VH-VL binders against q0aze0. Designs and how they scored, part 395

Target 1, 268 residues: q0aze0
Amino acid sequence: MKIILVNNRFKENTEKKAQEIAGQLSALNVEVIIDNGLDEPYAGTVDFIMVLGGDGTMLRAARRYGQRAIPVLGVNMGTVGFLSNIEINELAEYLPLILREEYSLEARMMLEVAVFQQQSLLTRVFCLNELLLRSNSPRMLSFALEISGQKLEPYRGDGLIVSTTTGSTAYSLSAGGPIADPQLDAFIVTPVASHIINKRPLVVSPEREISLHLLEEREAIIGIDGQIKMDFGAENRVLIKRAPHPLLMVNLKAKPFFTSIDRSLQRQ

## First folded at step 19 (VH-VL)

Design KK109 (framework fv_bermekimab)
Fold by ESMFold2-Fast, scan of step 19:
Order: sequence, then C-alpha cells, then structure tokens
Structure KK109 (fold): chain C 268 residues (1-268), chain A 123 residues (1-123), chain B 107 residues (1-107)
Amino acid sequence: as target 1 above (268 residues)
Amino acid sequence: QVQLVESGGGVVQPGRSLRLSCTASGFTFSSYGVHWVRQAPGKGLEWVAAISYEGSNKYYAESVKGRFTISRDNSKNILFLQMDSLRLEDTAVYYCAKDRIYYSKAFYGMDVWGQGTLVTFSS
Amino acid sequence: DIQMTQSPSSVSASVGDRVTITCRASQGIKSWLAWYQQKPGKAPKLLIYAASHLQSGVPSRFSGSGSGSDFTLTISSLQPEDFATYYCQQDNYRPFTFGGGTKVEHK
C-alpha cells in the first residue's frame, strides 16, 4: 500500500505531524510519500491520499491529485470545514479501517479549466470549487458568456463565478448563489455585482461547456479555488467543462451535509 | 499579415456546379469559425454559410440549403463552398470571412475578409 | 428569419457633419449586432461588434448603441474617408442577417 500525505508546511505543527503519521504508517508496512506543496506532484501510482489540514489544503490536493480516481481523505487539524471527514485526534481510531479499505466513497465533480492566450493554451487546471473572473480595477468588465454555443446577453459588472456544487458554499455563496447539495452534479453560474439589475445565478447541466472572454480591454484576473491567480485580458479566453474524473472523497464518519451547513452559517 | 484569398469564381451555366476556395494565411486557421457572404451586383450583403473551427457544425441560409455545402481542410488552411444546381439568383461576389473569436461554438462578428470572387452566368 | 431594417437608405452629408444610422430587428437579438463599412469595389470592414464595442484600429468618431431591437451607429464628425455604405448584421440567430445598407454620400 502506498499513501500520499498532503500537508501545508506553513501551518504550525503540520510537518511534524506528517512525519509522525508517516512513521506510524511505515511501521505498518505502508510506503509513504509526503507532499508539503513545495515540489511537483508525486508522479507514481498510489493507493490512497491523506490530506492533513483544512479546506484550503484539500483544494490544493484536489488540484494536484483529484483526477487520478484515488480515494482522498480530509483530516482536519484546526477549524472544521466542509471538506474534512475526521479530526486529527480521531485518526488512530480510523487508521485500521483505512488500511483494510473499509470505507465508502463520495464522488464530487471537478471543473476542467483551460486558459488560452491568442489561441495558445496557457494552462489547464482542475479544481474542486470554482473559477472566478473579476475586475482588477474600479472599472466594470464587459464580457461574453457562452454556454454550449449559446450566447447570453453580454455581462456588465465586476465579474462571474462558475462553481461546482461543492463550491456552492464558497465564493458563489458570498456572491448570492444557491446552496447546492454536493450529491448533485451541476455548474452554478453566479454574477458578481452585475450592472444589469436582477441578473440571477444559473444552475446548468454538468454536460454543458462554458466559455468566457472580454468584449473590451480591462484589467481583470482569473482566480481558481481562491489559490491560483492569473491576469486576464481581451486576448484571453477561458473554457470550462466537467473534469474527466470526480474527486473520490473518503467517508469514514457520517457527516450530514445539512447539519454541517447550519453549523457553518452560524459561525459566519 | 492576416489574409484570406478566394478563388474558383467564373462564368457558369445554370444548373451546373462550381467549387469556391478560400486560402488562409497569417493566423491559426483551425482555431476560428469562418463564413461565406455574397453580394449581388449593386445589392447588399447576404450571409450564405458558416462552419465551426473544428468542422463539425455547418450552417446555411435558407436560399442555399440543400444546394451548397461548406467544408474546410484545417491541415491545408482552406475553406470550401461547393455550389450545386446553380441559379441566376446566385450571381454575386462571394467573400470568405474569419470570425473574431477562437475556439468558440458561437459567432461574434467577421473581422477579416477576403477580396471576393465573382460568380456569373453565360446564359 | 430575423429581418433587419436600416434607415435611411441613403444620406447626403458634408465633412464635419454628425451622421446617424439606425437598424431595427424584427425581434429581440440582445446586444448581438455588428456594423460594417464597405467602400465601392472593396470587401466590408468591421467597425463595431456586440452593439457598442469598437473594433481595434477604428477611429473613435464611430460609436454604436442600442440593445434588443433598436440600434444606432453614429459618426460624430464625418471625414472624407467615411463616404461609404454601412451595414448592420445580427449574429444572435441563425441564419445571420444583414440590413439593407445605408449609403453615406456627398451633398
């Protein structure tokens, strides 16, 4: 059995805890690879991915490894989030079940985001929550939204979010989008401060292809999962579709989604 | 630098066939949708047909549907219009034109045009 | 098919004049309208796309406005090179359709 331990080296005690867990797993004849975010993703085959940290660490792990169709477990080391399943102090209790592969999997859709500059592919990224297009200046953007070959009325405003159902509780929620059951597969398209009064979020089939481009030169950025940022201008185009593989999230402990929402919203 | 050049026009008899070509240079032809637009002598512009950048989606004006076939060869940077069962009302200068936006399933305006090729009839 | 009606069919103008051309769609086309300029014996040139956005290299004296069904092209101060025929074109619905054209000619 080979396991990747994903941690955030900039969070206190995570490197020390990763080494401790690696030692424990090695004693049980498990090969461990530690990914602290500094190097390229591990290129070999693995059987399981354990993410030590909060939702941010899980988002990074999903971008690096989510398309490999390998079980991914979120182990929380601080404030409880939506993407962790167990707490770090519970890991010892659940470790035997992990090693015996006695757990269920929940599939979470991901986005495939391709950013182009003058017809050349600039980057192709997979993400769990969302793609954000936003103005990087006081000036509103004017941009075209295309859904499977259909042009909507041009958008005028500060930007747009294209989200998975998992991302419905992230930036899309802050922009006025709906809370979606993560058991559903759908894109949620949420405007950011639209100039057009009452421009509403759209919920569309995950089989749709979504594309965006600016209708005039403005200072804008593309943000992915709140962690990747790149400049976006009139010569750029972004194409968004459902990623080939969902993230396979490990369920060791029942975590009722609607109960989790109530707790999270009360903490805001 | 960016250029489209039409060829294949000429004098034809009614009921015959003619194939127009449009050669692209100075841009990545395979990334853009392209159009055929015609203009009868002394008349206005009429959109004829369009083809998506990958070649799978083709669209026609009602006046030419079933008689004209648009196609492209991305390896050679050439757009074609096969014109069958030609009628006197098909007399026009035929322009090819590039759409503005790359890798789009929609069309956003025609920013680069060829010089045109004339199709007329000997009667 | 969407019918595009341009008015006027022709306009006589002098250098320095403000020229306004209108285009009306038979049904709503959102903001998906382009304006083209054509000089005798030449191919059309794109001036404006998405109703109000100026194509690169086109002088700022050209402007477009409107949405839905009613659209306007304005030339704020006509120059000698602007005597030409102008066409609107909708690209919201297939088949795409052009207006009948407006010839801007010398007084």
Scores: ipSAE 0.821, ipTM 0.922, lowest interface PAE 0.8, mean pLDDT 91

Design KK11 (framework fv_bermekimab)
Fold by ESMFold2-Fast, scan of step 19:
Order: structure tokens, then sequence, then C-alpha cells
Structure KK11 (fold): chain C 268 residues (1-268), chain A 123 residues (1-123), chain B 107 residues (1-107)
């Protein structure tokens, strides 16, 4: 059995804990590869991916490994989030089930994002939550949204979010988008501070192809899962579609989505 | 640098066929939708047909539907218009035009035009 | 098919004049309208796309406005090179359709 252990070296004690867990797994004759985010993703075949951290670490793991159809387990190391399944202090209890492959999988759709500069591909990435287009200056954007060859009325405002259902509780929620059951496959298209009255979030088929480009030169940025940022101008174009493979999330412990939403929306 | 050049126009007789070509240079032809637009002598512009960048979607004006066929060869950077069952009403200068936006399944305006090729009939 | 009605069919003007050309769609086309200029013996040139956005290299004296079904092209101060025929064109629906044209002529 070969396991990738994904951690965030910039979190206090996370690197030390990853080494400790790697030692425990090695003692059980499990081959462990540690990915702390600094090196290229491991290129070889593996049986399982264990993510040590919060939602941010899971988003990075999904971007790096999500298209390989390998089971991915989120192990919470601190702040409660939506993408972890068990707590770090529960790992010893669940480890025998992991090694015996006694767990269920939840498929979570991902976005395939291709960003072009003029006619050249700048980057092609996969993400779990969303793509964000936003203004990077006090001036509002004017941009075109195209869905499977159909043009909507031009958007005027600060930007737009194209989200998965998993991402419905991330930036899309903050921008006024709906909370979506992550077991549904759909794109959620949420405007950011639209200056056109009654621009509403759209929920569209995951088989749709979505594209964006600016109608006039402005300073803007593209953000992917809040982790990748790049400049976006009138010569740029972004194409978004359903990724070929969903992220296969390991379910060892029941974590009802609606209970999690109620808990997270409680006043603090 | 960026240009389109039409060819294949000429004098034809009613009921015959003619094939127009449009050669593209200075841009990545395979990434753009392209159009045929015609203009009868002394008359206005009339959109004739368009083809998507990958070639899978073709659109026609009602006046030419069933008689004209648009196609493209992305390996040679050439757009074609096969014109069958030609009528006197098809007399016009035929322009090819490039759409503004790459990798789009919609149309956003025609920013580059050829010089046109004349299709006329024996009088 | 969407019918594009352009008015007037011709206008007589002098250098320095403000010229306004109107285009009406038979049904709503959002803001998906382009304006073209055609000089005698030449191919059309794109001036404006998406109703109000100026194509690169086009002088700022040209402007477009409108949305839905009513659109306007304005030339704020006519120059000698602006005597030409102007066409509107919708690209919201297929087939694409042009207006009948407006010829801007010397007085």
Amino acid sequence: as target 1 above (268 residues)
Amino acid sequence: QVQLVESGGGVVQPGRSLRLSCTASGFTFSQYGVHWVRQAPGKGLEWVAAISYEGSNKYYAESVKGRFTISRDNSKNILFLQMDSLRLEDTAVYYCAKDRIYYSKAFYGMDVWGQGTLVTFSS
Amino acid sequence: DIQMTQSPSSVSASVGDRVTITCRASQGIKSWLAWYQQKPGKAPKLLIYAASHLQSGVPSRFSGSGSGSDFTLTISSLQPEDFATYYCQQDNYRPLTFGGGTKVEHK
C-alpha cells in the first residue's frame, strides 16, 4: 500500500505531525510519500491520499491529485471545515478500516479551467470550489458570459464566480449564491456586486461550457479556489467545463451536510 | 499581417455551381468562427453563413439554406462556400469575415474582412 | 428571423456636424449589436461591438448606445473620411442580420 500524506508546512506543528503519522504508517509496512506543497506532485501510482489540515489543504490536494481517481481522506488538524471527514485524534481508530479499504466514497465534481492570453494557453487547472473573476481597481468590469454558445446580457460590476456545488458554501455564498447539496452536480454562477439590477445567481447543468472575457480593457484578476491568482485583461479568455473525473472523497464517519450547514450558520 | 483573401468568384450561368475559398493568414485560424457575407451591386450587406471554430456548427441564412454549404480546413487555413443551384439573386460580392473572439461558440462581431470576390451571371 | 430596421436610409451632412443613426430590432437582442462602416469600393470595417464598445483603432468621435431593441450610432463631429455607409448588425440570434444601411452623404 502506498499513501500520499498531504500537509501544509506553514501551519504550526503540522509538519511535525505529518512526520509522526508517516512513521506510524511505515511501521505498518505502508509506503508513505509526504507532499508539503513545495515540490511537484508525486508522479507515481498510489492507493490512497490522506490530507492533514483544513479545507485549504484539501483544495490544494484536489488540485494536485483530484483527477487521478484515488480515494482522498480529509483529516482535520484544527479549524472545523466542510471538506474533512475525521479529526486527527480519531485517526488511530479509523486507520485499520483505511488499510482494509473498508469505507465508502463520495464523488465531488470539479471544474476544468483553461486560461488563455490572446490565443496561447497560459494554464489549465482543476479545482474543487470555484473560479473568481474580479476587478482589481476601483473601476467596474464590463464582461461577456457565454454558456454553451448562448450570450447573456453583458455583465457590469465587480466580477463573477463560477462554482461547483461543493464551492456553494465558499466564495459563492459570500456573494449571495445559494447553498447547494454537494451530491448534486451543477455549476453555480454568482455575480459579484453587479451594477445591473436583478442579476441573479444561475444554476446550470454541469454539461454546460462556460466562458468569460472582458469587453473593455480593465485591471482584473482570476482567482481559483482562493489559492491561484493571475492578472486578467481584455486579451484574456477563460474556458470552464466539468473536469473529466470527480474528486473521490473518503467517508469513514457520517457527516450530514445539512447538520453541518446549521452548525456553521449559528451565531458566534 | 492579419488578413483574409477570397477567391473563386466569376461569371456563372443559372442553375450551375461555384465554390468560393477564403485563405487566412496572420492569426490562428482554427480558433475563430468565420462568416460569409454578401453584397449585391448597389445594395446592403447580407449575412450568408457561418461556421464554428472546430467546424461542427454551421449556420445559414434562409435564402441559401439547402443550396449553399459552408466548410473549413483548419490544417490549410481555408474557409469554403460551396454554392449549388445558383440564381440571379445570388449576384453579389462575397466577403469572408473573421469573428472577434477565439474559442467561442457564439459570435461577437466581425473584425477582419477580405476584399471580396464577385459572383455574377451572363447577361 | 430578426429584422433590423435602420433609419434614416440617407443623411446629408457637412464636416463638423453631429450625425445620429438609429437601428431597431424586431425583438429584444440584449446588447448584442455591432456597427460597421463601409467606404465606396471597400470591405466593411467594424466600429462598435456589444452596442457601446469601441473597436481598437476607431476614433473616439464614434459612439454607440442602446439595449434591447433600440440602438443609436453617433458621430460627434463628422470628418471628411466619415462619408460612408453605416450598417448595424445583431449577433444575439442566428441567423445574423444586418440593417439596410444609412448613407452619410455630402450636403
Scores: ipSAE 0.809, ipTM 0.917, lowest interface PAE 0.8, mean pLDDT 91

Design KK110 (framework fv_bermekimab)
Fold by ESMFold2-Fast, scan of step 19:
Order: C-alpha cells, then sequence, then structure tokens
Structure KK110 (fold): chain C 268 residues (1-268), chain A 123 residues (1-123), chain B 107 residues (1-107)
C-alpha cells in the first residue's frame, strides 16, 4: 500500500505531525510519500491520499491528484472547514478501516480551466472550488461571458466567479452566490461588484462550456482556488468546462452538509 | 501579414453551381470562425453564412438556406462556399471574413476581410 | 430576422465636422453591434465592436454608444480619409444582419 501524505510546508505543527504519521504508517508496512507542496506531484501509482490540514491544503491536493481517481481523505488539524471528514485525534480509530479499504466515496465535480494567450495554450489546470476573474486596478473591467456559444450582455464591474457546487461556500458565497448542495453537478456563475443593475448569479448545467475574454485592455488577474494567480489581458481567453474526473472524497463518518453550513453562517 | 484571398467567382448562367474558395494565411485558421458576406452592385452588405472554428456548426441566411453550403478544410487553411441553384439575385461580390475571437462558439465581429470575388450572370 | 435601420442614408459633410450615424434594431440585441467602414472598391473594415469598443488601430475620433435597440456611431472631427460608407451589424441573433449603410460624402 502506498499513501501520499499532503501537508502545508508553512505550518510547523502540521509538518511535525505529518512526520509522526508517516513513521506510524511505515511501521505498518505502508509506503509513505510526503507532499508538502515544494516539489512536483508524485508521478507513481498510489492507493490513497491523506490530506493533513484545512480546506486550502485539500484544494492543493485536488489540483495535483484529483484527476487520478484515487481516494482522498481530509483530516482536520484544528481549522474549521468544509472539506475534511475526520479530526486528527480520530485518525488512530479510523486507520484500520483505511488500510482495509472499508469506506465509501463521494464524487465532487472539478473544473477544467484552459488559459490562452492569443491562440496558444498557456496552461491547463484542474480545480475544486472556482476560477475568479478580477480587476487589479481601480478601473472596472468590461468583459464578455459566453455560455455554450450564447453571448450574455457584456459585464461591467470588478469581475466574475465560475464555481463548482463544492465552491459555492467559498468565494462565490462572499460575492453573493447561492449555497449549493455539493452532491449536485452545476456551474455557479457569480458577478463581482457588477455595475449592471440586477446582474444575478447563474446556475447552469455542468455540460456547458463557459468562456471569458476582456473587451478592452485593463489590468486584470485570474485566480484559481485562491492559490494560482495569473495576469489577464485583452489578448487572453479562458475556457472552462467540467473536468473529466471528479475528486473522490473518502467518507468514514457522516458529516451532514446542511448542518455544517448552518454553523458557518452563524459565525459570520 | 494576416490575409484572406477569395477565388472561384466569375460569370455564370442561372440554375448553375459555383464553388467559392477563401485561402487564409498569417494566422491559425483552425482557431477562428469565418464568414461569407456578399454585396450586390450598388447595394449594401448582406451576411450569407458562417462556420465555427472546428467546422461542426454552420449558419445560413434565410435567402440562401438549402442552396448554399459552407465548409472548411483546416489542414489546407481553406474556406468554401458551394453555391447551388444560382439565381440572378445572387449577383454580388462575395467576401470571406475572419471572426475576432479564437476558440469561440459565438461571433464577435469580423476583423479581417478578403478583397472579394465577383459572381455575375451572362446576358 | 432582426431588421437593422440606419439613418441617415447619406450625409454631406466637410473636414472637421462632427458626424453622427444612428442604427436601430427591430428588437433588443443587447450590446452586440459592430460598425464597419467601407471605401469605394474596398472590403469593409471593422471600427467598433460590442457597441462601444474601438478596434485596435482605429483613430479615437471614432466612438460608438448605445445598447438594446438604439445605437450611434460618432466621428468627432471628420478627416479626408473618413469619406466612406458606414454599416452597423448585429451579431446577437442568427442570421446576422447589416443596416442599409450611411454614405458620408463631400459637401
Amino acid sequence: as target 1 above (268 residues)
Amino acid sequence: QVQLVESGGGVVQPGRSLRLSCTASGFTFSSYGVHWVRQAPGKGLEWVAAISYEGSNKYYAESVKGRFTISRDNSKNILFLQMDSLRLEDTAVYYCAKDRIYYSKAFYGMDVWGQGTLVTFSS
Amino acid sequence: DIQMTQSPSSVSASVGDRVTITCRASQGIKSWLAWYQQKPGKAPKLLIYAASHLQSGVPSRFSGSGSGSDFTLTISSLQPEDFATYYCQQDNYRPHTFGGGTKVEHK
């Protein structure tokens, strides 16, 4: 059995805990690969991915490994979040189930994001939460939103978010988007400070293709899961569609989504 | 250096067929939607047809629907317009034009045009 | 089909004049309207796209405005090279449709 242990290299307590867990797993004849984000993703075959940390660490793991159809378990290290299933102090209790492959899987859709400059592909990235287009200056953007070949009225404002249902509780929520059951497959398209009165979030089929480009030169950026940031200008175009494979999240214990959102909303 | 060049126009008799060609150079032809637009002598512009960058989606003006067929060969950078059952009303200069935006399933304006090829009828 | 009505059909103007051309759609086309310039014997040239956005290389004396059904093209100070026929074109609905044209000619 090979397990990738994903942790946050910038959290000292998480790094120490990852080493402790790696030692325990090695003692049980489990081969452990530690991914702290510094190097390229592990290229070999693995059986399981254990993510130690908060939602940010899970987002990185999903981007790196989410398309490989490998079970991914979120282990909470004390940070409140939506993407973990068990607490770190529960790991010993659940480890025998993990090793015997006695768990269920929950599929979470992902985005495939392709960024072009002129007609050349700059990058193709997969993400779990969202793509953000945002102005990087005091000036509003003017941009085109196209959904499966249909042009909407040009957007004027600070930007736009294209989110998965998992991402509905992330930045899209802060921008006024709806809370979506992550068991649903859909894109949520949420404007950021639109100048156009009554621009509403859209919920569209995950079979649709979404594209964005600027109608005039402005300083803008695109952000992916709040972790990747790229300059975006009038020569750029971004194409978004459903990723070929969902992230397979491990469910070892019931964690009702609607109970979790009630707690999170009460904290705001 | 971005250029479109039409060919295949000429004098035709009513009821005959013609195939127009438009050869692209200086840009990645396969990345852009392309259009045919015509202009009768002394008259205004009339949009005729368009084809998506990959070739799967084709659109026609009602006046030519069922008689004209738009197609493309991305390996040769050529756009075609097959014109069947030609009528006197089809007399025009035919322009091909490139759409502004690459890898789009919609159209955003025609930024590069050919010089046109004339289709007319003998007396 | 969407009908595009341009007015006037012709304008007699002198260098330095402000010229305004209007275009009206038979139903709402959002802001998806382009303006083209055509000189005698030449292919059209794109001036404005998405109602108000200037194509690269087009002089700033050209401007577009409007949304929905009513649009205008303005030339703030006419130059000798601007004598031409101007066309609006909607690309919101298929088939795409052009206006009848406005000829800007020497007075």
Scores: ipSAE 0.809, ipTM 0.914, lowest interface PAE 0.8, mean pLDDT 91

Design KK111 (framework fv_bermekimab)
Fold by ESMFold2-Fast, scan of step 19:
Structure KK111 (fold): chain C 268 residues (1-268), chain A 123 residues (1-123), chain B 107 residues (1-107)
Amino acid sequence: as target 1 above (268 residues)
Amino acid sequence: QVQLVESGGGVVQPGRSLRLSCTASGFTFSSYGVHWVRQAPGKGLEWVAAISYEGSNKYYAESVKGRFTISRDNSKNILFLQMDSLRLEDTAVYYCAKDRIYYSKAFYGMDVWGQGTLVTFSS
Amino acid sequence: DIQMTQSPSSVSASVGDRVTITCRASQGIKSWLAWYQQKPGKAPKLLIYAASHLQSGVPSRFSGSGSGSDFTLTISSLQPEDFATYYCQQDNYRPPTFGGGTKVEHK
């Protein structure tokens, strides 16, 4: 058994905890690769990915490894979030189940995002929560949203979010989008401070392709999972489709989604 | 320099065929949808046909549907209009035009136009 | 196919005049309308796309407005080089369709 242990070196002494856990796994004859986010993703084959940290660390792990169809377990290190399944102090209890592969998997759709400049591909990124397009100045954006070749009425406002159902509780929620059951596959398209009064969030088939470009030169940015940030101008275009593989999230402990939402909303 | 140049126009007899070409330079031809637009002498613009950037979607005005065929060769940067069963009412200057937005499955306005090639009929 | 109706078919104007040209679609086309200028013997030039957005290099005296089915092109202060024929064109539906044109000519 080979496991990638993902942590954020600069968060909550997770590096020390990762080394401790790696030692425990090695004692059980498990080969461990530590990914602290500073180097390129591990290129070899692995059986399991264990993420130590909060939702941010899970988003990074999903971006790096989510397309490999490998089980990914979120282990909470004290931050409140939706993407962890067990707490760090429960890991010893659940390790035997992990090693015997006695767990269920929950498939979570991901986005494939391709960003172009002057017809050249700048980057292709996979993400779990969302792509955000937003103004980076006091001026409102004017932009085109195209869904599978159909043009919607141009958007005017501060921006737009294209989210997975997993991302429905992230930035899309803050912008007024619906809460979606993450077991459903769909794009959720949520406007950010639209100047057009009746612009509503859209729920769109995951088989469709979504495209965005600016209709006039403005200072704008694209954000991906709140972690990648890029400048976006009128010469840029972004294409979004369902990623080839979902993220396979490990479920060792019942964590009812709707109960988690109620708890999160009470915190504000 | 972004440029489109039409060729293949000329004098033709009714019922015959003619193939127009449009050669693109100065931009990545394979990334854009392209159009044929015609204008009869002293008349307005009439959209004739368009083809998607990958070549799989083709669109025609009702007046030419079944008689004209649009095609493209992305390896040669050439757009074609095959005109069959030509009629006197097909007399016009034929323009090719590039759509504004790359890698789009829709059209967003025509920002670059060729000079046009004249198709006319002998008596 | 969507029918695009322009009015007037011609307008006589003097330099400095405000000129308004209208375009009506037979069905709702959202804001997906372009305006073109054509001078005699020349190819058309794109002025405005998506109803209200100026193409690069087009003077600010040109403006477009409207959405749905009714659109206008306005030239706020006509210049000598603006005497031309103007065309609207929808691209909300495939195939795209042009209006019949409006000739702006000298009084």
Scores: ipSAE 0.803, ipTM 0.907, lowest interface PAE 0.9, mean pLDDT 90

Design KK112 (framework fv_bermekimab)
Fold by ESMFold2-Fast, scan of step 19:
Structure KK112 (fold): chain C 268 residues (1-268), chain A 123 residues (1-123), chain B 107 residues (1-107)
Amino acid sequence: as target 1 above (268 residues)
Amino acid sequence: QVQLVESGGGVVQPGRSLRLSCTASGFTFSSYGVHWVRQAPGKGLEWVAAISYEGSNTYYAESVKGRFTISRDNSKNILFLQMDSLRLEDTAVYYCAKDRIYYSKAFYGMDVWGQGTLVTFSS
Amino acid sequence: DIQMTQSPSSVSASVGDRVTITCRASQGIKSWLAWYQQKPGKAPKLLIYAASHLQSGVPSRFSGSGSGSDFTLTISSLQPEDFATYYCQQDNYRPRTFGGGTKVEHK
């Protein structure tokens, strides 16, 4: 058995705990690869991915390994969130089930984001929550939204979010988007501070292809899962579609979605 | 330099066929949708046909539907308009034009135009 | 088909004049309207796209406005090179349709 242990290099507690857990797994004849975000993703085959941290660490793991159809377990280390399944102090209890492959998997859709600069592919990334287009200056953006070849009325405002259902409780929620059951597959398209009266979030089929480009030169950025930022100008175009593979999330412990939503909505 | 050059126009007899070509240079032809637009002598512009960047989707004005066929050869950077069953009302300068936006399944305006090729009829 | 009606068909103007050309669509086309300039014997040139956005290299004296069914092209201070025919074109429905044109000619 080979396991990738993903942690956050910027948190001392996660690094020390990762080393401790790696030692415990090695004692059980498990080969461990540690990914702290510093280097390239591990290129070899692995059987399981264990993510130590909060939602942010899980988002990074999903971008790096989500398309490989490998079980991914979120282990919470004190950060409140939606994407972990067990707490770190529960790991010893559940480890025998992990090693015997006695768990269920929940599939979560991901976005495939391709960013072009003058017809040349600049980058291709996958993400679990959302793509954000936003103004990086006091001036509003004017941009085109195209869904499967159909042009909507041009958007004027601070930006737009294209989200998965998993991402419905992340930035899309803050921008006024609907809360979506993550067991549904859909794109959620949420305007950010639109200057057009009655611009509402859209919920569209995950088989749709979405594209965005600026209608005039402005300082803008695109953000991926709140962690990757790229400059975006009128010469750029972004294409969004459902990723080829969903993230396979390990379910060892029941985690009721609506209870998690209630807890989140009470926090300011 | 970004450029489109039409060719193939000439004098034709009613009921005959003619094929127009448009050669692209200075940009990645295969990334853009392209259009044919015509203008009868002393008249306004009339959109005729368009083809998607990959070549799988074609669009026609009602006046030419069933008679004209738009196609493209991305390996040679050439756009074609096959005109069958030609009528006197098809007399016009035919322009090819490039759409503004690459890798789109929609059209966003025509930013580069050729100089046009004239199609006219003998008496 | 969407009918595009331009007004006026022609306008006589002098250098320095403000020129306004209108275009009306027979049904709503959102903001998907382009304006083109054509000089005698030449191909059209794109001036404005998406109703109000200026094409690169086009002088700032040209501006577009409107949405839905009513649109306007304005030349704030006419220059000698602006004497030409102007066309609106809807870009929302298939087939794409042009207005009849407005000739801006010397007074």
Scores: ipSAE 0.801, ipTM 0.907, lowest interface PAE 0.9, mean pLDDT 90

Design KK113 (framework fv_bermekimab)
Fold by ESMFold2-Fast, scan of step 19:
Structure KK113 (fold): chain C 268 residues (1-268), chain A 123 residues (1-123), chain B 107 residues (1-107)
Amino acid sequence: as target 1 above (268 residues)
Amino acid sequence: QVQLVESGGGVVQPGRSLRLSCTASGFTFSSYGVSWVRQAPGKGLEWVAAISYEGSNKYYAESVKGRFTISRDNSKNILFLQMDSLRLEDTAVYYCAKDRIYYSKAFYGMDVWGQGTLVTFSS
Amino acid sequence: DIQMTQSPSSVSASVGDRVTITCRASQGIKSWLAWYQQKPGKAPKLLIYAASHLQSGVPSRFSGSGSGSDFTLTISSLQPEDFATYYCQQDNYRPLTFGGGTKVEHK
């Protein structure tokens, strides 16, 4: 059995805890690879991915490994988030179940984001929460939203979010989007501070293709999962579709989505 | 230099066929949708047909549907218009035109045009 | 098919004049309208896309406005090189359709 431990070296005692857990797994004849985010993703075959940290660490793990159809377990090391399943102090209790593969999997859709400069591919990224297009200056953007070849009325405002259902409780929520059951597959398209008319969030089939480009030169930024940022201008175009594989999240402990929402909203 | 050049026009007899070509240079032809637009002598512009960048989607004006066929060869950077069952009312200068936006399944205005090729009829 | 009606069919103008051309769609086309300029014996040139956005290299004396079904092209101060025929064109629906054209000619 080979397991990747994903951690963030910049978060308090995470590095020490990762080493401790790696020792425990090695004692049980499990091969362990530690990914602290600084090196390239491990290229070999693995059986399981354990993410030690908060939602941000899980988002990074999903971008690095989410398309490989490998079980991914979120282990919370502090404040409860949406993407972790168990707490660090529960790991010893659940470890035998992990090693015996006695758990269920929940599939979470991901976005495939392709960013072009002119007609050349600049980057292709997979993400779990969302793509954000936003103005990077006091001036509003004018941009085109195309859904499977259909043009909507041009958007004028600060930007737009294209989110998965998992991302419905992240930036899309802050921008006024709906809360969606993450077991549903859909794109959620939420405008950011639209300056004209009643631009409502859209819930769109995951089989559709979404495209964005600016109608005039402005300073804009593309953001992915709140962790990747890149400049976006009139020469750029972004194409969004459902990723080929969902993230396979390990469910060891019942974590009711509704209860998680209630706790999160009370803290906002 | 970004350029489109039409060829294949000429004098034909009613009821016969003619194939027009449009050769692209200076841009990545395979990334853009392309249209044929015609203009009868002394008359206005009339959109005739369009083809998507990958070649799978084709669109036609009602006046030419069933008689004209648009196609493209992305390996050679050439757009074609096969015109069958030609009528006197097909007399026009035929332009090819490139859409503004790459990798789009919609239309956003035609920013590059060829010089046109004339199709006319003898008695 | 969407019918595009331009008015006037022709206008006589002098250098320095403000020229206004209108275009009406038979049904709503959102803001998806382009304007083209064509000089005798030459191919059309794109001036404006998405109703109000100026194509790169086109002088600022050209402007477009409107949405839905009614659109306007304005030339704020006509120059000698602006005597030409102007066409509107909708790209919201297939088939794409052009207006009948407006000839701007010298008085």
Scores: ipSAE 0.817, ipTM 0.917, lowest interface PAE 0.8, mean pLDDT 90

Design KK114 (framework fv_bermekimab)
Fold by ESMFold2-Fast, scan of step 19:
Structure KK114 (fold): chain C 268 residues (1-268), chain A 123 residues (1-123), chain B 107 residues (1-107)
Amino acid sequence: as target 1 above (268 residues)
Amino acid sequence: QVQLVESGGGVVQPGRSLRLSCTASGFTFSSYGVHWVRQAPGKGLEWVASISYEGSNKYYAESVKGRFTISRDNSKNILFLQMDSLRLEDTAVYYCAKDRIYYSKAFYGMDVWGQGTLVTFSS
Amino acid sequence: DIQMTQSPSSVSASVGDRVTITCRASQGIKSWLAWYQQKPGKAPKLLIYAASHLQSGVPSRFSGSGSGSDFTLTISSLQPEDFATYYCQQDNYRPLTFGGGTKVEHK
């Protein structure tokens, strides 16, 4: 068995805990690869991915490894979030089940984001929550949204979010998007401070292809899962579709989504 | 330089067939939707047909449906218009034109045009 | 099919004049309208796309406005090279349709 331990090296507690867990797994004849975010993703085959941290660490793990169709377990290290399944102090209890492969999997759709410049591919990224297009200056953007070859009225405003249902509780929520059951597959398209009256969030089939480009030169950025940022100008185009593989999230413990949502909304 | 060059026009008899070609250079032809637009002598512009960048979606004006076939060869950077059952009303200069936006199945304006090729009929 | 009606069919103008050309769609086309300039014996040239956006290399004296069904092309100060025929074209619906054209000619 080979396991990747994903942690955040900038949190000393998670780095020490990752080393401790790696030692425990090695004692059980499990090969361990530690990914602290600095190096390129591990290129070899693995059987399981354990994420030690909060939602941010899980988002990074999903971008790096989510398309490999490998079970991914979120282990919470302090910050209350939506993407972890067990707490760190519960890991010892559940470790035998992990090693015997006695758990259920929940599939979460991901986005495939391709960013082009002058017809040339700049990057292809997979993400779990969302792509954000936003103005990087006080000036509003003018941009085109295309859904499976159909053009909507041009958007004028600060930007747009294209989100998965998992991402419905992240940036899309802050911009006025709906809360979606993560058991559903859909894209949620949420405007950011639109200057056109009646621009509403859209919920569209995950089989749709979504495209964005600027209609005039402006300083803009693309953000992916709140962690990757890229400049975006009129010569750029972004294409978004459902990723080939969903993220396979490990369920060892019941975690009621709607209870978590209610508590988060009350604290906001 | 970005360029489109039409060829294949000429004098034909009613009911015959003609194949127009449009050769692209100076841009990545396979990334763009392309159009055929015609203009009868002394008259205005009329859109004839369009084809998506990958070639799978084709659209035609009502006046040419069932008679004209648009196609493309992305390996050779060539756009074609096969014109069957030609009528006197098809007399026009035929332009090929490139759409503005790459990797789109929609159209956003035609930013590059060829010089046109004339199709006319013997009387 | 969406019908595009341009007016006027011709306009006589002098260098320095402000010229306004209008285009009306028979049905709402959002902002998906382009304007083209055509000189005798030449291919059309794109001036404006998405109703109000100036194509690269086109002089700033050209501007477009409108949305829905009523659109305007304005030349703020006509230059000698601007005597030409102008066409609007909608790309919201297929088939794509052009207006009948407006010829801008010398007084």
Scores: ipSAE 0.807, ipTM 0.911, lowest interface PAE 0.9, mean pLDDT 91

